# Designs tried in a protein design chat: VH-VL binders against Flagellar basal-body rod protein FlgF (flgF). Part 17

Target 1, 245 residues: Flagellar basal-body rod protein FlgF (flgF), of Caulobacter vibrioides (q06171)
Amino acid sequence: MDNALYVGLSRQMTLRRELDIVANNIANANTTGFKVEDLMVRTEQAKPAKTLDGSSPVKFVMDTGVARNFTQGPMTKTGGDYDLAINGMGFFKVQANGGERYTRDGRFTTNPEGILVTQAGAPVLDDGGGQITIDPRLGPVTVGKDGIVSQGAIRVGRIGLVRPDDLSTFAKDGDNLYRNTTNTAPQPVTDAQIHQGMLEASNVQPVIEITKLIEIQRAYESVAKMMDNTAELSRSAVERLGKIN
Short names: E, the ipSAE of ESMFold2; O, the ipSAE of OpenDDE; V2, 0.75 times the mean of E and O plus 0.25 times the DockQ between their complexes.

## First folded at step 4 (VH-VL)

Design K50 (from K05 with heavy chain V105R L106F, light chain K29D K30Q; framework fv_latikafusp; at its last look DockQ between E and O 0.19; V2 from the best seeds 0.00; counts 0 for: pae E 7.2 > 2, placed apart)
Fold by ESMFold2-Fast, scan of step 4:
Structure K50 (fold): chain C 245 residues (1-245), chain A 122 residues (1-122), chain B 108 residues (1-108)
Amino acid sequence: as target 1 above (245 residues)
Amino acid sequence: EVQLVESGGSVVRPGGSLRLSCAASGFTFDDYGMSWVRQVPGKGLEWVSGINWNGGDTRYADAVKGRFTISRDSAKNSLYLQMNSLRAEDTALYYCARDSYGDYRFGAFDIWGQGTLVTVSS
Amino acid sequence: SYELTQPPSVSVSPGQTARITCSGDALPDQYAYWYQQKPGQAPVLVISEDSKRPSGIPERFSGSSSGTMATLTISGAQVEDEADYYCYSTDSSGNHGVFGGGTKLTVL
């Protein structure tokens, strides 16, 4: 493969990955707590092949990764007693099947045992790592901005908010959950508050994502045409060189 | 006693500058978002600017964006509004108000000051 | 620009029910708040988050919100309730606070 075709194929692969990310963002534009993702593209120059007559050719290598934007999404009212939004940078802790997980999706409910759970049924953890149990006989629940859960004068528990030192250490683990990829526990936060009766919407801006989608499609078509033209020119050159006159 | 006291209102000429102050007492200042709300004498209320509990997020009404700057000082328990390039339509009584949550957008203005009058005239 | 619309005035007799409405396109997704203002005084929060009554506010004050309309209700209005009433909410972006134009309540 020559350098031009290699670069074209690498660009196509990068554009396809970018398309998948943008499509996923659009699909989650209405998902509570969803954080928009973007493709990180890094181009590295490989050691050039040496030539005895002139400049050394340069090869390019494309590395791709995903960056997640944790910027707070808009808040919308619901009036639900178990709908919680985080004001500031913090995460709820939940006990998932594979261990402790983190989320900004505050669409909670109670199970038949009265335990505060996510939509998937995972218990929401208090600041001590335990479950929060709501007793329906004690009346409506109030969640204060500091996370204290109470029913009337009775303190039921306190929802703990945590944050990792480096947000890039949180990896997506389905169901709007993040997994800690390090052995360092996330720390309690002092600069985030909880608002009961509200939910944090996705921070996806649909118009921007749709614009990106259109631009990616045009770029993909452009690269494809360039590659088709290169292949056709090569075929024509071979045919002409093989003929007499 | 929870209290907000505004100061700094004066008569200034168009194009002038003025800094308003609001002194807070009787509560933990850093737990609350704060806003400036103005009222032209005899007219209705208009939200001007807001700031969250730690000063990391500020918002402005379109009429004042680029001209006014809201800030807070936790050591002095004070809120400020720096007003530049003042216009005749900025003439109003300026209230300092506390949001019951840390972010001014998510709570109610449960405590208000008495207001400080700003008059922009030539 | 986003606006909250209130009637300019409402008049009731003492002991009758006063209803003040507030209309806005963002109200389905944003809480409404109600403020009472008497001449020469700062506003007083009388209803928070659509329907919650702050401590110290008389029980005759209540609020509700449905679709694009929020309503402040004063059951058995008293002469001392005569004041200007303002609704407040945020626009759909959450970036701007917005007050309604105000309603003058007359109790005669």
Scores: ipSAE 0.430, ipTM 0.725, lowest interface PAE 2.7, mean pLDDT 86
Fold by OpenDDE, look of step 5:
Structure K50 (fold): chain C 245 residues (1-245), chain A 122 residues (1-122), chain B 108 residues (1-108)
Amino acid sequence: as target 1 above (245 residues)
Amino acid sequence: EVQLVESGGSVVRPGGSLRLSCAASGFTFDDYGMSWVRQVPGKGLEWVSGINWNGGDTRYADAVKGRFTISRDSAKNSLYLQMNSLRAEDTALYYCARDSYGDYRFGAFDIWGQGTLVTVSS
Amino acid sequence: SYELTQPPSVSVSPGQTARITCSGDALPDQYAYWYQQKPGQAPVLVISEDSKRPSGIPERFSGSSSGTMATLTISGAQVEDEADYYCYSTDSSGNHGVFGGGTKLTVL
C-alpha cells in the first residue's frame, strides 16, 4: 500500500476520534458539571520506504490523548436545597464504583436513610471521607460557601471539596465522575466556594463544538477522497506496467 | 438562648484605634460565619467585614480594607474587630451578625447583636 | 464598587400589597436577602436566598428575583410592617457583602 494511503488512514482514525469527542461534548452540553474535552494530536515525521520521488518525508498525525478543560461553567440558580455548585477549582468527593470518586455535578439528594447522595445514589463524602446524614427533624439544610452543612444550629458536616495537584491525573469514570489515577490523594480546597441552591452548567460551547464537528467531517471527506485518488493512481500505474511487459 | 453581645464601642480621636468584641452564646460558635455590619444613626446598613467559620477566610469592605481586622476566638466564643486609623466616617453603631450558612459571604444574618456605638471625633 | 439600589420609600394602605425592589448587577448570580429594621432595633432577616422565608416570619412576606432585580413583597401589609427594609447581596465575586440603601415602608 502506498505511503499516502497509510497517512490517510492514520488521519482518518484521528479524525474519527475527534468526532467522537466533539459528539460527546455536544451530547453533554446540558449536563451539570460536564467539562469539555479536546483531542490532543501531534504530527510525526517518518521517512517512507517507497515513494515515487524517494525523497519526501511522510507526516503522520497521532493521538496523544484527551484533554479536559476544567474552566468554570456557568452558574445557574435552581433553588434546590441539595443543589450545590463549585465556584473555583475543586471537586466533590463521592463514594462510587468501589472507591472515592470526584465530580463537579452537584445535583444531590437524600436517600431514604437520610444520606446525602448523588442522583445515581452515590454517597457524598465529607471532608473526612465520611457520609453526610441529614435528619429531617432538624429542619432545612444550609450549606455554607465553605462547605459547612447545617440544620438549624447543628453542624451536620462539611462537604468534601478537593483538588488534585495535577488535573490530568483525573480520568473519567462514567456518570460524570472522575477517578484519581495516582496514589496521591487530592488535597482539600480552601480557595473555592460552594453555592447552595445553584448548579454549575457545562462549560461546553455548543456553537464551537458544532463548528468543530463540521470541520472534522470536511477533513474526513477530504482525506477519503485523497485516498481514493491515490488508490486509483496506483491501480493505473500497475496496469500500465503490466501492458508494457 | 442564642445571643450576640457587642462591646468595646467608645469615643476615639481620628487616627486612633479601637477593638470591638462580640460574645456569642447559645450556639456552636465555630459552626458559623460572622460579620460586622455598621449603621450610622438614621442611615442605612453597611457591611464592614466577614469571617468564615474557621477564620481561614476574611473579607473587608473597601472602606475599611487595610485598617480593620476581623478575627475570632473559638475558646472564648468571641468575634473581634480591630479598628485602626479610625476616621470620622467610621462613626456608627456596629453590629455583629451570625451567618446561618457557616460563611459570612451568603448574608443570611439570622442573629444580630444589639450593637455597640463607635464615635470618632476630634 | 458594587451597589444595590432601592427606592427610598414605599407607601401602602393597610391590607394592600407592598413591593420593594432591589436592583443590582450581580443578582443574577447571587442570592438576595431582605432585612426588616424597626426603630431602635437590630435588623431581622425576613427573606433569604431570594425567596425563602425564615421560620417565624409571617407568610405575607415573600421574595422573588428576576435578572438584576429582587423584590420583597408584603401581601396584605399590616401597620406593624412599617419599617425600613434592606436588601443584601454579595458582589459578582461573592466575596463582599453589600446592603441596599434601604426603603422606608409606610403603612397608612
Scores: ipSAE 0.111, ipTM 0.656, lowest interface PAE 2.6, mean pLDDT 91
Fold by ESMFold2, look of step 5:
Structure K50 (fold): chain C 245 residues (1-245), chain A 122 residues (1-122), chain B 108 residues (1-108)
Amino acid sequence: as target 1 above (245 residues)
Amino acid sequence: EVQLVESGGSVVRPGGSLRLSCAASGFTFDDYGMSWVRQVPGKGLEWVSGINWNGGDTRYADAVKGRFTISRDSAKNSLYLQMNSLRAEDTALYYCARDSYGDYRFGAFDIWGQGTLVTVSS
Amino acid sequence: SYELTQPPSVSVSPGQTARITCSGDALPDQYAYWYQQKPGQAPVLVISEDSKRPSGIPERFSGSSSGTMATLTISGAQVEDEADYYCYSTDSSGNHGVFGGGTKLTVL
């Protein structure tokens, strides 16, 4: 009976974590540049039964972490001069939280000093790691597909795009940002383009996530019934033993 | 001089095959998306197929999906359209068009060829 | 499937303002483009990204997009502006190019 309860409790904890991930995805269905998350679950086979005691082949579920799908989200027009989208694989660099951070969220603006910043006020970095300063007296800003920022004939700077060797090295850092978890710098990108006047939408598909939510609820109910039945059998056995006095 | 030159249009029987070519010159071919657009003489324009700058993304109008294949060759600065199982309704002037960005989905067709005529008749 | 709807024809006198409309449900999220085509010629881009005029296009050409409707405006139409005009955009999936049915502009 204890083996069934262990499997049930382990399953229930996995389902709760899946529920949290799906709920977060749904909450971010309209978040610019958001990348849908999933629970990476790994199965590990039970060791062979070689003793008199023996054990059945029970698959142990091992939670190895959160997988993030970096597939390109749809790009939609906004017409905003400081709205940028990346077509292809790459990330904007920003200065936040005491270091370089990375984002697909291209909603930018200027602060009172004219520095190009995120919505949270973090400076957007050029390809050399410096800030980009816009002078409103020089007219409208133009951002080319290569990331060159200009005002009329004056080149202001170049927004650099970077990509890690392995996307799993980027970890969530809040505020729609990622941090590099390794000691190797992300490489400049040549296979992506910047499009001014557009934003990348979330790649969450809400109907799919809601369907997952329903399946998780049903699976949770089934596990709860199994645990209730096991508890009833144990309680019934105790009650029968108590009546033999 | 920036230009696109289509070739390969001819008269073909229904069910036949034809390969269209588009030679690009005067610009960096690998920076741009490309499309085929067709027009029945005296009628409107119809987008047929598009391919992004590196060939990694190809799309087709529903009317040609499964029968036509778009491709590009960086070494020859050329765009191709392989047309199989041709039908009478495929009769049109086929234009090669350059997208202003690396992907037709995000820009304008800013350079057009002269077109090559495909006639499907028995 | 998704389509862009244009009037079949528009007629104006020389010097008058011509307005050609294009309706499509994806236009709030997708840029509109306008092409001019004269008989026997390839199309020419006259308006990009709703309202931008390419180099070499006369100032009388302008464009706008609001809601599900894009409009090409030719202020002070000239006889040489007589042509077919096509709007172009991307469908709701963002993956397929779509042309409107075309509008024949007549300048009498």
Scores: ipSAE 0.029, ipTM 0.609, lowest interface PAE 7.2, mean pLDDT 84
ESMFold2 (binder alone), look of step 5: mean pLDDT 93; pTM 0.952

Design K51 (from K05 with heavy chain D99G S100E L106F, light chain Y88Q T90W G97V; framework fv_latikafusp)
Fold by ESMFold2-Fast, scan of step 4:
Structure K51 (fold): chain C 245 residues (1-245), chain A 122 residues (1-122), chain B 108 residues (1-108)
Amino acid sequence: as target 1 above (245 residues)
Amino acid sequence: EVQLVESGGSVVRPGGSLRLSCAASGFTFDDYGMSWVRQVPGKGLEWVSGINWNGGDTRYADAVKGRFTISRDSAKNSLYLQMNSLRAEDTALYYCARGEYGDYVFGAFDIWGQGTLVTVSS
Amino acid sequence: SYELTQPPSVSVSPGQTARITCSGDALPKKYAYWYQQKPGQAPVLVISEDSKRPSGIPERFSGSSSGTMATLTISGAQVEDEADYYCQSWDSSGNHVVFGGGTKLTVL
């Protein structure tokens, strides 16, 4: 009794969520540092193994409503002094949205005060949680693989990379930002490196996402047809019963 | 000693299948992305497929996409290439190559195997 | 499809400077790598990240990249440098590794 319609409705809701996720992936195929998302699954993922240079494992991790694949995106050489990419599982810290936030998007610049900021103007934080101030009088900035920011012989600061013990505790907080959903602070990482003059591209594979979009659309149409057939059968049954009476 | 040793190359008929293997030794296999690169004897290098350090991300050249599958086995320190629907133009020496250290699926290929010859002929 | 373009051959006399070029639209934003391959042998990485020499590569090998062109330079070429040389980078998306067509270097 209406069971098929209930099942169809539940499937349509799931397909709509999948469609939204795939559409968001496609929209962010060219977004620096973006990590591809999929529908939430219940299976927990193991912690990444330590490596000498901080290589990042692929993680399908639970987030609010989505699993996120933290696999490295392609690295692009830009030559920009403030373009930074992370090789390994780590996140930049920024001061945004009323607190400490985390990002893989290394498109940085300086504000008029000389503070290292994101494109949105959020300060990039050092390993101690302070701001990094660059003095244009001291010449070009160099960023070492360990995150030390220098101008000539002068150490300006150190960009600190952090990682939560469980990647599922990081939730999206706007474009390219993550917020910590727990009271446990992310830990400094020593197994990840920073590359100056490079940016990490999105790990979205557009052809795969477009294929998923088409498949989801076909599935949605199939469910709609099933529901239409169920309604037609109900009308036919009522007609037949009315004739008998 | 860092070493890659390929195996599995053979003569197969068009439409056939073949699995290539690459045994890695002398380094921590899970720290590196890996690739397969092929070369028709006397011709240039052509990248075929790449896989990141834990197998969660794979990439393919357009010429082989949908026919070839790259995979790796951490417990065996081995890289594989499953080749289906083989064509005459797949005839080549297939190299296993180690990518850049770390998380990139492929990069500078600093270590190469000796190659395994695949011949597709009727 | 995206291609890296190399001259098919370059000839120099022993002790002269050989220059092998590699052209591609993604090179301003992607690193170039250079490989040496002798007949019957696997390729050997001779230049990494545009200009870096791996351990064991003779100092006569150097690399540079400017705009859409990367260059491998062999100063004072020796007979043992005769080989095919390939450049390698990525397409603009970074999803595909791309090799140049190769350059046969003759030292005679």
Scores: ipSAE 0.000, ipTM 0.428, lowest interface PAE 17.5, mean pLDDT 81

Design K52 (from K05 with heavy chain G102D A108P I111Y, light chain Y31F; framework fv_latikafusp)
Fold by ESMFold2-Fast, scan of step 4:
Structure K52 (fold): chain C 245 residues (1-245), chain A 122 residues (1-122), chain B 108 residues (1-108)
Amino acid sequence: as target 1 above (245 residues)
Amino acid sequence: EVQLVESGGSVVRPGGSLRLSCAASGFTFDDYGMSWVRQVPGKGLEWVSGINWNGGDTRYADAVKGRFTISRDSAKNSLYLQMNSLRAEDTALYYCARDSYDDYVLGPFDYWGQGTLVTVSS
Amino acid sequence: SYELTQPPSVSVSPGQTARITCSGDALPKKFAYWYQQKPGQAPVLVISEDSKRPSGIPERFSGSSSGTMATLTISGAQVEDEADYYCYSTDSSGNHGVFGGGTKLTVL
């Protein structure tokens, strides 16, 4: 009985985590640059269970995590001079949270000093790791598909696009930012293009996420029914044992 | 062999009282909740009342709340139903049934007696 | 008051599959149980906790529950399966036992 309750509790915790992930995806269906997340199950081979005949199928241990799908989201034309979208697999570099961070959210603006920044005020970095400063006296800014930022004939800088060798090494660091969790620096990419006046929408498919939400809630209720009955029977058994002793 | 034997059923006038008994044998009585279920002859089943293994928790159907009292006596392995202010609609065969280990489950009723007939008529 | 709804009767030929449904708003969260009652006899538990078959109950009996509906299925119904079948559950509070109105199964 106690074993059935423990199994039910473990399943309930896994379903609640999946529910949180799906709910977060739905909440960010309209967030620029957002990448849909899924529950990732890591399965490891455990030592074989002992049987009377000495041989049994291998037991597996399950561990859960979060996987992020970096598939390109739809692009929307905004016409904003500082709205930038990446076509292809790459990330903008920004200086935030004490170091270099990465993002696909291209909703940029300039601060009073003329520095190109994110909505949170973090500087956008060029290909050399420096800041990009726009001079309003030089007229409108143009960003080429190769990331070169110019005002008329004057080159202001080049927006640096990078990609890690393994996308799974990028961990969320708040506010649509990712941090590199390894000692290997992300590498510059040339197979991605920047489009000025466009933003990348979320790659969430709301209909799919809502369907998952309904299925998870139904599974959670099924597990709850099992646990409710199991806990009641276990409590009764404990009470009877206490009466005897 | 699990056995439940009901007794006490009789013909009573409206407003009268009656006490039903159920003698349990073949199992450890104190390990199980118990319930009363009634059935008008030829009609369906209706749960009446339940009591947990130690008598500390009792439950009643709305139709009998305030008029019926369920109790148990572990020394006698017996379940009781005290019925007061009887009405014509209380006429039924009353079954004693063994509940699960916990009265909060209120079922499965895995063993039933043969029932005792209560008739309320003028 | 809370009610479990069953069809009043179901008829099948010997060897056919009989399906008896039970509908109730609390069934998504509360287990359904099924009882068989033959004339002049006490009820017998044939399905426990939505789908579990007690010892001694033939394999042709099975149960399922989805949403607000529980179903008792008798695959290859036999003449000896003729009886009244009752679903049973608790209400949403868990404080009251509730029986369905019963379904008379005829196997002819």
Scores: ipSAE 0.000, ipTM 0.374, lowest interface PAE 18.9, mean pLDDT 82

Design K53 (from K05 with heavy chain D103N L106F, light chain K30M; framework fv_latikafusp)
Fold by ESMFold2-Fast, scan of step 4:
Structure K53 (fold): chain C 245 residues (1-245), chain A 122 residues (1-122), chain B 108 residues (1-108)
Amino acid sequence: as target 1 above (245 residues)
Amino acid sequence: EVQLVESGGSVVRPGGSLRLSCAASGFTFDDYGMSWVRQVPGKGLEWVSGINWNGGDTRYADAVKGRFTISRDSAKNSLYLQMNSLRAEDTALYYCARDSYGNYVFGAFDIWGQGTLVTVSS
Amino acid sequence: SYELTQPPSVSVSPGQTARITCSGDALPKMYAYWYQQKPGQAPVLVISEDSKRPSGIPERFSGSSSGTMATLTISGAQVEDEADYYCYSTDSSGNHGVFGGGTKLTVL
């Protein structure tokens, strides 16, 4: 009985984490460049004891992790001069949160100084790590497939696209940004293109996420009822034993 | 094979209007900026107008600004030049040309059409 | 109004080197391009980005740009190279494409 309650609490914690992830996916179904997440649960075998008496290997849940799906979302035509989408696997570089960060969210604009920035005001970095300055007097901006930013024939900079060797090393760092968790710099990409006047939509499939949400909620309720029933049976047993005369 | 075919050239009176078309084939139209370049028979080349890959940036020669409008239609793989308030000086062979930089307004024009003749006379 | 200045004509004998110049104040900042046009035909790009030769263009064609002057060089000119040659660039504003007035090359 007490083991059943422990198992129920463990299951309830896992379901709550699944619920949080799915709810976050749904909340970001319309967020430009957002990448869908799933809970990853691992069961690891313990190392056998190094003794003559030995012990058999045991299986147990060691940890849980979150897997992020970086597959490209659908492209949406906006016609905005500073709306950029990446076709292929690459990331924009921005200067935010005290360092270099990466994003697929191409909703850019200019600040009063003419610097190309994200919606949060973080500068978009060129291939050399510098800022890109747009001069309104030179007219509309054109961004080439290779990232070259120009106004007419005047080259004002190049948006460099980068990719880490292992996508799992990119960790979420707020504002639809990723942080590199390793000491190896992301590499320039040559097999991705930039499309001006387009935005990459979230790769969340809302119908699938809503279905998951409903299933998780039902499972959570079932576990809660099981725990309530177990507690009631235990309390009832104690009360009966208390009346021994 | 890459091909540009212009059409729509005609004889019009001063003050008239005309719409030129350019049909593109053999390449991904939306990857390239496009331009119109004109040439008076027996004279030199003059750049008229350019448009980037998605139509978000258009540029015009001073001689035509306010009178001509460049546009493109990705569904039809076609480039257009709407010419209003035509003048005798607009008489020329009008070439459609593809920008060699790709999606930019300017650059070398690496593919040219055969041209379509516009004559503005009374 | 910005303009690119070319000599109206250049004449060389077969096998000689022809040099056609193009002058413009924006050339230190802007790439020059060269087009060949034969009578009754559309122009053909012969030099891109100051000095780059497109595929299919003979090795005898070369380009350079220094300061306010771009130069098209045809080493060992052939009779078939007779044509009008136009330089093309952008004005300093970046808003306008500009062709030079054209140079008639005679190889005789």
Scores: ipSAE 0.000, ipTM 0.445, lowest interface PAE 13.7, mean pLDDT 82

Design M20 (from M05 with heavy chain F54Y, light chain D28G V29I; framework fv_miptenalimab)
Fold by ESMFold2-Fast, scan of step 4:
Formats: C-alpha cells, sequence, structure tokens
Structure M20 (fold): chain C 245 residues (1-245), chain A 121 residues (1-121), chain B 107 residues (1-107)
C-alpha cells in the first residue's frame, strides 16, 4: 500500500522531468542549431540491506538523466555572408560566458570593430583560439568548406571546428552554447565542412514532441488518479478499523 | 531500395528540343539536404556535369549549357527533368541522373543507368 | 573553372599489382576530391570522396590520398573486376569538374 504510493510519487517525478524536457524541445523547435533531448532512465545499483530472516533483499534506485541527440538538423540557404552551417559532426568555438564555449548556431555578424561575433556579441574563434577580424575595405568575405575566411586573395583567418571525444561531456550553457565538462579539450575535426550562406535548424520533430507531451500529461493524470484511489482506500480502511459507536 | 530511372532519350534533329525524366524511388526529392542532377558522357569521352537542383529549388548549371538547358522537378511525382533546347551534335551523349544528400557537396553517390540522346541529321 | 588533369590517361597492369593514378587540380581544392569507377556500358560508381573517405561497400584495397592540388587513387592489389576507367572530380567549388579519365587495362 505505502509502497504503491512511493512508486507513484517516483513515477510522477520522472514524468515531470520528462515533461520539462519535452516542453523545452518544443520551445526550441525553431532555434538554430538546437539539439533535441530525451529522458534516459537508469537504475542505480544500491548496496543490499539484510533482513532479520537472513535473506538478501535487493534495493533498486531509479535515476533519471538527459541524453542529447546531436543528429544534424535540416539546413536552409539564407545567402547571408555570415550565416554558417556545419555539415557533419563539429562545433564552432566562441568566447562567451567567461571562457571557451561551443555551438552549432552559425548566425554570425560583425561588430563595429569588424570582429566576427555571435548574435549575443561573443567572438567566434579561429583554429588558434584568436578572433577573426573582417576589414570592410577589402570587399566581400568568403568562407571555404575548410573554414578558411578570405577577402579576395587575402586570408583573414580560419574557423576551426572541434568535437569532444564523448558528446555527452558537452553541457548546455545558455544561448545555444555548450560547455566542456571534462579536463579533455575538444579535438579539431577534418570530417566536417562549413557552408557559407546556410543555417542549421533544430533537429526537433515538433509532431513527435507534441505527441510525447500529450502522452506524458495523460500518464501524469493516470498516476495522480491511482495515488488518489490508493489514499482513499487507505483512509477507508483506517476509518473502518477505528470507528467507534 | 533506392532507384533512379532515366527516360526520354532518343534520336533528335539539330535545333530541336527534348525533355529527359528521372524517376526516383526510396527517397523524397524535397528531403532537406538532397541535391539531384544530370551528368552526361559523350561517346568515348569523359564525364561532364550538366545541372543540379537542391531540395529548396535552388538550381545550378554548367555555364556552357545554362542558356539552352533547364532543370526542374515535380515533387508530387518524385521526378527530375532536364529540358534541352536548341540541341547540337555535341550534345550527343548518355545522360545520367545522379543523387547526393549533403547540403551542397556535389559528389554523386547514386546513379541511374543513363538514357541516350543522339543529335543527328 | 577548376581544371582536373589525370595521369596517366592509360595504364596497363596485371592482377595482383599495386596501381596508383594521380589527379591534379589547377588550384588548391583542400581535400575535396571524389573518385569514380566506370565499366563499359555502366554508370559510374563512387569509390572515394573528400580525398580519402571510402564509400560504404567499396573494398579496402581502394584508398585515396592527397591535399591541395595533388591527389592519388591507389589499388593495393588489383583484381580482375578492377579493370575499368577511373575519374576524379573536384567537389570544392562550382562548377563541378571531372578529370579526363584513366583507363586501366590488363597487361
Amino acid sequence: as target 1 above (245 residues)
Amino acid sequence: QVTLVESGGGVVQPGRSLRLSCAFSGFSLSTSGVGVGWIRQAPGKGLEWVAHIYWDDDKRYNPALKSRFTISRDNSKNTLYLQMNSLRAEDTAVYFCAHRQDYGDFYFDLWGQGTTVTVSS
Amino acid sequence: DIQMTQSPSFLSASVGDRVSITCKASQGISNYVAWYQQKPGKAPKLLIYAASTLQSGVPDRFSGSGSGTDFTLTISSLQPEDFATYYCQQHYSYPWTFGQGTKLEIK
């Protein structure tokens, strides 16, 4: 009985977590470079507790994590000189939030100093970790598939793409940015290309996420009703046993 | 299974027009990142890119052929077309339709068997 | 336009031989070269793209190398089915251009 209530509470917590993830996916369905997230339910091994009977009951602890799907989203042509998309598994480097951050969001522009920046004004970093400065006097900018930024015959810099050994080590850090959570630096990649005049859309599939939202809400209501029925049965049993005339 | 099947080739007189078709199955021409196009090969000669169309209807042409050739598609029929006008003897070739799905990379991973166009008197 | 030049235009070899054909671009194209195999009366088959990436289903005896302007396709141990014409293509910049072809024949 009490055990059933605990199970209901645990499932309710899991459903709330899943709801939050799905809601966040839907909210970012139109966010350039956004990567869809799914709830990953894991069982944590716990030390067994012994009973007075000498039996060895096993205790299972449920933990919930988040898995991010880095599958490439659809791309669209914009024709913008500073709109860049990555074809393949790689990330742009930017200087933001007090350090080096990573992003798939290639909606770039130049600031008044001519520095290539994100929409939030964070500098885009070259393969050496420096900034890229565009001189408007040198004419239109061209970004090659290998990341070389040039104006006519003049090489301005090279946008380097990087990838961590384990994509799960990248954690969200606002503004469609990722932070490296480990002491292992992301490595340069050669199996990804940069396309100028294109932007990568979210890989969220809105119809799938909306379907999940509805199913989660129905499951949550079902668990709530089950818990209400369990509480009512418990109350009825206590009242029946304890009533005095 | 993915297939590309060309049709519409034949013998045609110089100065006339011909329209080639390529029917695709196993994928949609409107799929993001998909690019499809035409490559030709004259008898005993090498490969020459003719034209390409992207999933967003952006079209690219061999500059030597742009004024005479038009690429188009019908997404409802999942079919690619090449309209060839003012045909010349040098247009005699096998015309292949070819596919690439890679957001602007134009190397070709899937090819049809080709359809033969002969421009002669 | 970027001109792609293959050498040799004709190559004679025996089964079991190690064979290399080269492709030169008229300007730097980084690693954006694809290689195709074509047998008489058949459509070309993609072997390699991005200079060295083997297409799925292509035997390991095929390999590609090079960067910038000089590229090589190598067949480590020639098999009877490998006698064909080979083409390189640059996929760096529009318009897309192919080499003139290298015909590989039995010695």
Scores: ipSAE 0.000, ipTM 0.451, lowest interface PAE 13.4, mean pLDDT 82

